# VH-VL binders against q0atu2: the designs that were tried, part 6

Target 1, 119 residues: q0atu2
Amino acid sequence: MLDKKARIRTSREYRNVFEKGKRLSGRFLIIYYVENALDNNRFGFITNKKIGMAVIRNRIKRQLRAIVREYQGQVKNKHDIVLVARAGIGKSSFEGMEKDYIAIMKKAGLFARNANKID

## First folded at step 1 (VH-VL)

Design b16 (framework fv_dusigitumab)
Fold by ESMFold2-Fast, scan of step 1:
Structure b16 (fold): chain C 119 residues (1-119), chain A 121 residues (1-121), chain B 111 residues (1-111)
Amino acid sequence: as target 1 above (119 residues)
Amino acid sequence: QVQLVQSGAEVKKPGASVKVSCKASGYTFTSYDINWVRQATGQGLEWMGWMNPDSGNTGYAQKFQGRVTMTRNTSISTAYMELSSLRSEDTAVYYCARYSDTGFEYWFDPWGQGTTVTVSS
Amino acid sequence: QSVLTQPPSVSAAPGQKVTISCSGSSSNIGDNYVSWYQQLPGTAPKLLIYDNDKRPSGIPDRFSGSKSGTSATLGITGLQTGDEADYYCGTWDSSLSAEYVFGGGTKLTVL
């Protein structure tokens, strides 16, 4: 789904986001985010056992990657962002996850307040 | 020691059911999913499904839907896999495995020692 | 049939290096981290590599993993007779009906 350079891949990189980043909670998602020194944004995804079984967790990861990819053009450049799925996200619709993502990204100042998806 | 210990070998006739047990020790049983994987003689590994010991929820590979049931008894930290309507092609070693993760990605560790199920007439 | 492709066998002499490939697609290896499992004759599989390139405690550093695009590789250096085993790659498939998938397995013979 996402370009390899747009993905957080190492435990060290995740740790840096958790230690140095800001945290915002939505209904189904928590984001941790920090400005990076790169030319691009990078995203990480965490689905823990509180959400449910492995197949549910992997479905959620796939859906979150699809949402992030769809809106990546609206994200302010030079950020590392980790999405953590909250307990209960497995019962959400795709639309519900998408709405939560948009709302929390706008609240974080990472999206324009009036930004909507354009196609 | 974190370990999974399975029940002993079974010999069944075609059409019968078999129920294999997997006893967990050395960790909090309800904190990790249990998966079942089988291996027919001389063949590769085939994933059958997962079971969440906290909720009791399950997910099965499409191939086994309708014939497999995965359950648990939390008071004795034991998972079960029951396969019904046995055929000779179900002759295999059946493994349970813990689904381990660090919050990022997932793998199977530890594995049970395996239970040989022979279906013969 | 397996959705991940491995060579059925590989062989080399003691002390040499071998590489075992595992080829998939964007929905499995491309989307997910890869694990490798070693199965010695007559035993249960054992976790050898997780998260593409990490070793559990007790696995020597002569075993290594890597991933590029939709393919993963297991490298074994300093081959020993005790390495004769079947090796399986595994990962989740992120398609709509997500399931764990294994490669077909590679039999390593140390000649």
Scores: ipSAE 0.006, ipTM 0.556, lowest interface PAE 11.2, mean pLDDT 84
Fold by OpenDDE, second read of step 2:
Structure b16 (fold): chain C 119 residues (1-119), chain A 121 residues (1-121), chain B 111 residues (1-111)
Amino acid sequence: as target 1 above (119 residues)
Amino acid sequence: QVQLVQSGAEVKKPGASVKVSCKASGYTFTSYDINWVRQATGQGLEWMGWMNPDSGNTGYAQKFQGRVTMTRNTSISTAYMELSSLRSEDTAVYYCARYSDTGFEYWFDPWGQGTTVTVSS
Amino acid sequence: QSVLTQPPSVSAAPGQKVTISCSGSSSNIGDNYVSWYQQLPGTAPKLLIYDNDKRPSGIPDRFSGSKSGTSATLGITGLQTGDEADYYCGTWDSSLSAEYVFGGGTKLTVL
């Protein structure tokens, strides 16, 4: 599980990311990202009713948190990053989500240069 | 009714670029992705990539990465696919297709009528 | 050649039943929903089946889809001459960075 300090928790924090951050869409994910004034990254997760039933939405969130946790050490520091699940994500495998996450993060230039395990 | 209407046939020389248009009607253009699929003569379907009309963001098949550009003009509900550095093997019928992003459905529908692109010296 | 494998051709007499198989792997058919498309000669593909076994409006119940494991099957009963076409299965493939993949297509001939 992500550390509390690594999580975006308030509506204000989310709004800040949406209003001031950059947006990049993948197949299953949309990421909003902006630099923060902290020494760590914070992640937020959004799933809406378009994804499906609450059980599905919760599963997706759990999976996305797992993916983010797996690669968080390789992400450039001082960023607030919000992951928005697209409707089609419910049709994807975990590996599909992971691949999409990696692709988007690479395109956004959010991985550290020395990052491994992101091929 | 929901429909996609594509631009007319193109004849290009090797090394040139082609830009195919796909005009959508009958639905909210920005609510669905546009995908492009091509089909060489007598061959099967080959997926090229997706474009989100709302954001303009794209995802291309690895095979076409660096050579394909998918764009849109939301004011006229039109998607574009540009393929550069054309080769003879790019000769094919190119289709645009609407991708459902409802969260409960996973399909291409409808399809454009197709655009024939011929690459020859 | 294609990520998804289909028989190149199938044939049957009018009124008969035919099945078209689509074989994949865990990264595509195994974990994702399969769609089927019908392509009549000289026309654009048309959605036939989505989400493994669902029919869009306008598609007769003679057409059916199923999925088991890493394989999908299209079934056509009461075969009609108008069913003569190419049929393609398709789905997303997680191993290809979420690329969509099609089968090689199956030519259905009505005898």
Scores: ipSAE 0.019, ipTM 0.694, lowest interface PAE 5.1, mean pLDDT 90

Design b17 (framework fv_dusigitumab)
Fold by ESMFold2-Fast, scan of step 1:
Structure b17 (fold): chain C 119 residues (1-119), chain A 121 residues (1-121), chain B 111 residues (1-111)
Amino acid sequence: as target 1 above (119 residues)
Amino acid sequence: QVQLVQSGAEVKKPGASVKVSCKASGYTFTSYDINWVRQATGQGLEWMGWMNPDSGNTGYAQKFQGRVTMTRNTSISTAYMELSSLRSEDTAVYYCATGYEYSDFTYLDYWGQGTTVTVSS
Amino acid sequence: QSVLTQPPSVSAAPGQKVTISCSGSSSNIGDNYVSWYQQLPGTAPKLLIYDNDKRPSGIPDRFSGSKSGTSATLGITGLQTGDEADYYCGTWDSSLSAEYVFGGGTKLTVL
């Protein structure tokens, strides 16, 4: 799981990203992102009720955290980024979510270098 | 300053429908879900459902399924809740409230002033 | 019955402290963050506590929240007459097809 300093933990912080951030949509994910005043990146994860029941939402959230962790070194510093799962994500594979994440982050210009997995 | 302003009091006959409006200002309307909550005189709060103003998607409490419809008009930042087949038991104050919905961080943030709906013969 | 259980009333003198309990199950309080709402007579509810223990801007620190297992508590210290209100806990419940649920409410009287 992501280190606590790399996670958006409070509803107030999530709200700030939604209100002031930019938005990009992928196939299974939407990201909202804004530059922060810190020298590190923070990530938030939203799996709302339209995706399915708690078991499905919790699985998706765990898988998204794993993907973000593997690629966190590629993300430009000083951003708060919230990943919102779209309704169709429940039918996606892990690889499908990973590819969508990489594509949307590249489109947003948030990757500082080529995406590589953490070994 | 975030504000939700609701339409005025309504008096309806049993079997009629009522449509309550909730006009939002002071924030980006499409960024927050709108929830509807009612309260009968001397009773507690009862959640009716949520509506996502960006997508138009809704989720209704089982008790209101088939009787409630939640919609919005993004050009005027206004949410609507329509309740049909009204009964005397539907006499209550109806509130809209902004919500921030996800599995682990959900609360109802800003509330409208309420709309009194009276169902009487 | 309400899904979350609160005492119907609580009372204490000005300057004293009071605790209001909210009891649920693993599918609601056990799995989700709890919020508390204050409803002054004749007014709409107001968010008082969110994410178990956080205060919105403008809420004094004499109001506090906590959660343990399937129960949550609202604490109020330094009671003032202006605190007379109904207090509601709230959270999501996956067992009810993903519905938001409230406690039955607690009437606080400052004697």
Scores: ipSAE 0.016, ipTM 0.659, lowest interface PAE 6.0, mean pLDDT 86
Fold by OpenDDE, second read of step 2:
Structure b17 (fold): chain C 119 residues (1-119), chain A 121 residues (1-121), chain B 111 residues (1-111)
Amino acid sequence: as target 1 above (119 residues)
Amino acid sequence: QVQLVQSGAEVKKPGASVKVSCKASGYTFTSYDINWVRQATGQGLEWMGWMNPDSGNTGYAQKFQGRVTMTRNTSISTAYMELSSLRSEDTAVYYCATGYEYSDFTYLDYWGQGTTVTVSS
Amino acid sequence: QSVLTQPPSVSAAPGQKVTISCSGSSSNIGDNYVSWYQQLPGTAPKLLIYDNDKRPSGIPDRFSGSKSGTSATLGITGLQTGDEADYYCGTWDSSLSAEYVFGGGTKLTVL
């Protein structure tokens, strides 16, 4: 799991991202992102019942957290980023999900210039 | 240092339930999933499921769906795995395992010492 | 019968090199990181390799991992008698409700 400090946890924090942030849609993910006043990034994860059973939703969250953790060191700092899982993500492979994350994050310009795991 | 200490050996009759505990120490208990893996005598490793100690969310292998329950008590950093409707085929050593230091996705970095569960009439 | 396929056994003399293969599919090894576990007789499994080719602290560089396509390989050089154990590959499988899957295990005998 992500460090507690690196997680969006409150409804207020989520609302702030949704209201003030930018949105980009990928194949399996929608990301909302906004700059924060902290020294670290925070990540939030949203899944809904349209994705599938609770077990599936939990799986997806786990996979997304793993992906975020994998590339965490390559993301520009001082951002709150919320990942919203789209309905089709339940049928995606981990690789597909990862590729979608990379693609959408690149599109958002959230990777550092010296990032080397996103090629 | 990360440690997972499991409860002692269990002997059960067919149809009964068994609850194995796994006490974690040396790291933040709620930060990483607890996995359960079993191994029948002379057989390979078999993954049973995962439990998120923070939320309590679980994911079980299909084989054990409806028969296994994974829980936790965060106040004592202890995870539990309960297996019901026991059969002779459930005789095995049961392990808890967690990720912490190394893997980003595997989550089986550290293992408990194992708990022997014997099911016999 | 295991989702991941390993040879049942391998053997070599001390000082030699052995390789253990692990074959899977796109939904498991293809998409996900592979880990290897060492299980000495009568003990719990121990993480040997993670993220395809990384060694945890305390694991000698005699142990190596690699992944290509839907297959993974564990390499052991300078074989020692203490390496005699069962070795398992493992990874997540996206097609099986995100279940973790193991290979059938490989018994390594040091001659």
Scores: ipSAE 0.008, ipTM 0.645, lowest interface PAE 9.2, mean pLDDT 89

Design b18 (framework fv_dusigitumab)
Fold by OpenDDE, second read of step 2:
Structure b18 (fold): chain C 119 residues (1-119), chain A 121 residues (1-121), chain B 111 residues (1-111)
Amino acid sequence: as target 1 above (119 residues)
Amino acid sequence: QVQLVQSGAEVKKPGASVKVSCKASGYTFTSYDINWVRQATGQGLEWMGWMNPDSGNTGYAQKFQGRVTMTRNTSISTAYMELSSLRSEDTAVYYCARGPYEDLYTGFDYWGQGTTVTVSS
Amino acid sequence: QSVLTQPPSVSAAPGQKVTISCSGSSSNIGDNYVSWYQQLPGTAPKLLIYDNDKRPSGIPDRFSGSKSGTSATLGITGLQTGDEADYYCGTWDSSLSAEYVFGGGTKLTVL
């Protein structure tokens, strides 16, 4: 589980990311990202009803958190990043989802140069 | 309607640089990536890279890394692609294309009319 | 040469059905949506199919797309003379620094 300090939790924090952040779309994910004034990254996760039933949405959220946690140490610091799950993610594999995350994060330039798990 | 209008044909010598423009209209310029694709005469499509007009972030194909620069001027909704150290092999029609779209992940849904770049001694 | 493999040419008579294959790998077609583009002679490419099997507005239902595993297929029914063009498949490849890759293109001739 992601540390509480590494989580976006408030509506205000989410709004800030959406309003001031940049947006990139992948196959299964849309990310919004913006620099923060902290020493750490914070992640937010959004799943909507288009993905499917609540059990599916919850599964996807767990999977996304696992992916983010896995690569957390390789992401450039001082960013707020919100992951929005797209409708098709409910039919994806974990591996596919992970690859999509890596791809979109690469496009965003959010991985550190010394990252070694993304190649 | 969505339109991408590119600059006119270019003739360059080897070693020179070319900068092609792509003016977007009919949609929010910063909401979609601009991709550049070229096509040599009688050949297939070759993807060169993407540029996000909002952030200015870019991703280039490895083949063009260090030789291509994609930029934009958001005030006039115009994207630019500059290719340096031109070679004869760079002779091609160069297209700008919009995408991805949120509902069109791999789809470049609108294309410019193309810009012919000729590299010859 | 191209990351995605297409037959160089296909042909059929008007009214018939043709299929164009596009073969890739797990890192591209396997894990990403496939698009198809139609390029009429002397014109810019046009998006024909996106997200494997979806048609943009204005594209007739004679055109269809499908994907299975690491391969995609474009289907054209009720072939018309105006369908004579080059067709390209395309998708993102996660293994190539998130590069977009095209097939080599297929020239469709209407007999």
Scores: ipSAE 0.007, ipTM 0.662, lowest interface PAE 9.2, mean pLDDT 90
Fold by ESMFold2-Fast, scan of step 1:
Structure b18 (fold): chain C 119 residues (1-119), chain A 121 residues (1-121), chain B 111 residues (1-111)
Amino acid sequence: as target 1 above (119 residues)
Amino acid sequence: QVQLVQSGAEVKKPGASVKVSCKASGYTFTSYDINWVRQATGQGLEWMGWMNPDSGNTGYAQKFQGRVTMTRNTSISTAYMELSSLRSEDTAVYYCARGPYEDLYTGFDYWGQGTTVTVSS
Amino acid sequence: QSVLTQPPSVSAAPGQKVTISCSGSSSNIGDNYVSWYQQLPGTAPKLLIYDNDKRPSGIPDRFSGSKSGTSATLGITGLQTGDEADYYCGTWDSSLSAEYVFGGGTKLTVL
């Protein structure tokens, strides 16, 4: 579960990310991302109906939130990021979703080195 | 400002078809699903289906499957709902409503003003 | 019949509290987030609550939502005459066709 302040909550906020942000596609995920004027990152999650029924979509959203939470310390500060699940994600393993997330975030330049690791 | 503006009232005979329009403005039309909901006089809300304006994909309530078609024209940011084989029981106000495209985070956040469809001989 | 069950009417005096229940099953309320809609006479519905308990911008905090198991509740405190309206719960149903379903509606009268 993500902190409430780390969630994109309103249609207006989602619209801002889609209209002003950049887009990058992975195997199972598409991300839209834009810098924000806040102290923190915020995440949104979209699982449209072509993925499957609401039970499947809700499972995918929970798994994506868990992945985002696990890697939040590596994400470059001050971004609004929306994850959009692609139709094929329902057949992916948790590990497959995780690998795709890491790959797309690195490609976007959104993964920073940990502040405690000055490599 | 976000606005959904629907076409005017229609009077149809049983067996005819009606096509209601919903023109969107104030946002990126292809970024949000359009849902259609109807309400017979003095009755509750009844969901008819959703349409993704980017892909054109649709999902219809079982009750309307085979009689309803939802389409869009992205060049004019307009959604359409066509209901065929009209019966007197189809007399209702028909609404278009935006969202949810994100399923878990928002319901239907903006609604059109409604279009009254009367089916009578 | 509506898929989700609401009381047909509720009434209270100005300043009082009211609650409106919405009962469903595991395939709808049990599996999915609940929204609430307000419909003033002669107008289109307006989103009051989404994600079980969250308010859109512009909705006063005297409106609240909650969900437990297969039931949801809309709470209204500090009741005002302008709250006279029909209130509907709504959610997705996860059965085969994945339809959106509404409750039958509750008419709130401020006496």
Scores: ipSAE 0.007, ipTM 0.575, lowest interface PAE 10.5, mean pLDDT 84

Design b19 (framework fv_dusigitumab)
Fold by ESMFold2-Fast, scan of step 1:
Structure b19 (fold): chain C 119 residues (1-119), chain A 121 residues (1-121), chain B 111 residues (1-111)
Amino acid sequence: as target 1 above (119 residues)
Amino acid sequence: QVQLVQSGAEVKKPGASVKVSCKASGYTFTSYDINWVRQATGQGLEWMGWMNPDSGNTGYAQKFQGRVTMTRNTSISTAYMELSSLRSEDTAVYYCARSDYYTEWGPFDYWGQGTTVTVSS
Amino acid sequence: QSVLTQPPSVSAAPGQKVTISCSGSSSNIGDNYVSWYQQLPGTAPKLLIYDNDKRPSGIPDRFSGSKSGTSATLGITGLQTGDEADYYCGTWDSSLSAEYVFGGGTKLTVL
């Protein structure tokens, strides 16, 4: 479970990440990311109707939050990161989503090189 | 064919800076980290840091923090390592080496030929 | 001083077998994959073994690697004069953010 302070909450905050951030696409995920002026990371999650019904979208959101939480300690501090699920994610396994997340975060340079530990 | 080609030998005075280049070819430059490793005469290998060519992000060994800067120019697939405030003990061969960023802690699979940097009065 | 401990030298005759050890700690070898690099005189290092026990294409099966706990071993069978080189183990260190560490190197002499 992500703490409230680690979550992007408002439309203004999401807009800031989309407009000023960098974009990187994976197989099932797109991330938008920008450095923030806080002492912590914040994550946002977007699952649109192209993924499927509400039940599927809610499952995907829960799974993405679990993945982000698991690897939270490996993420370089002071970033706002929005994960946008691509249409194909609804047919992915949990392991497939996790693999994609790790790959895109590494490509973005957002994972610290001590990736064996999380906090 | 994957190849990393480094700039030529440098002779510097103490207190100067040196900037070594590493030109990559035969693969997608932005898909692999570039690491820098040095070796003083008769000594072992010493890791200096990594640089991700896609993001520009870096990680430096604590010993070199504040003296080393690693950058790249993606338009010419070239990585750079600049070491400042040179001392005689910085005399070494400097290597660039590629590692796979997407695989968990990959090895250094291709190396440049090395650049000899001599720091002398 | 090197973070990983290797013997400074080993020697054997052609056709013999040698073993080179590499000792570390839980934060480096214990947590991470080990690689081995061969450095022929006057040349850049070349990757010889990765992921503890795997060979890149073109590396003969005379070269093998293994890892147990906080130690790794490089084995070379059917020793040839062309194997004279310095051998280095290397791995990432989890206690040091973003650091790769090497062994001190082992000089192999084929007599």
Scores: ipSAE 0.000, ipTM 0.545, lowest interface PAE 15.8, mean pLDDT 85
Fold by OpenDDE, second read of step 2:
Structure b19 (fold): chain C 119 residues (1-119), chain A 121 residues (1-121), chain B 111 residues (1-111)
Amino acid sequence: as target 1 above (119 residues)
Amino acid sequence: QVQLVQSGAEVKKPGASVKVSCKASGYTFTSYDINWVRQATGQGLEWMGWMNPDSGNTGYAQKFQGRVTMTRNTSISTAYMELSSLRSEDTAVYYCARSDYYTEWGPFDYWGQGTTVTVSS
Amino acid sequence: QSVLTQPPSVSAAPGQKVTISCSGSSSNIGDNYVSWYQQLPGTAPKLLIYDNDKRPSGIPDRFSGSKSGTSATLGITGLQTGDEADYYCGTWDSSLSAEYVFGGGTKLTVL
């Protein structure tokens, strides 16, 4: 699980990202990202009822957190990033989800230059 | 060569169900998604949903949610699209189309020849 | 009514150049790769352009694609009679429903 310091938790924080951030879409994820004034990145996760039942939504959140945690050391610092799960993610594989995350993060230019673990 | 061959024309009454098949060949069936797109006579293309043959996972357009079911039989590399509660507005040519599962929103690079479904009382 | 907007028809003489526009919004063309499909009369659609400007193998370089902002354009140079067909743009929508959207289609007539 992500450190509490690395999580977006308040509605105000989410709204700030949605209103001031940039948006980029992948197959299963939409990311909103904006620079913050902190020394660390913060991640938020949104899964709505269209994804599926609560048990599915919670599973997806766990998977997304796992993916984010795996690559967090390679993400450019000082960003608030919100991951919004798209409807199809509920039936996606973990690998597909991971690839989608990598793809959109690359497209957004959010990975550090020296990131070498990303295909 | 990659080929998608669909089942023959169907004539159905309102309220009935139709199941169209799409047999794939020339590639690894489980490595690509199968999409379904329909086209009413003289009208444009309308996307219905996707199905991943490996997992069986699906994603349907909201318009068809609850009325469409996409399945597959991997042993014969065949995808199926079943549409229930048919209406006259469902009269169209239905296409299956391949797309890359691992590519960010991949295009539909190969299409079936289409299946005409006619719904009339 | 289609999510993506195309002109209903375009026409030109053989050898000339035509362009077909496709306009959308940030949630579709703005965020995602655009593809173009050619549909000859009485046939299934065929992928013509993908990833905004890439051609599949077998597609001549007379066909080109471009994207700017929330709009995409298909270009056809050296128009041939065999190019007479319907052309559709398509892309994925960034909405949570994750639907693929097509343009209304453009009928190209070779004069």
Scores: ipSAE 0.017, ipTM 0.678, lowest interface PAE 6.6, mean pLDDT 90

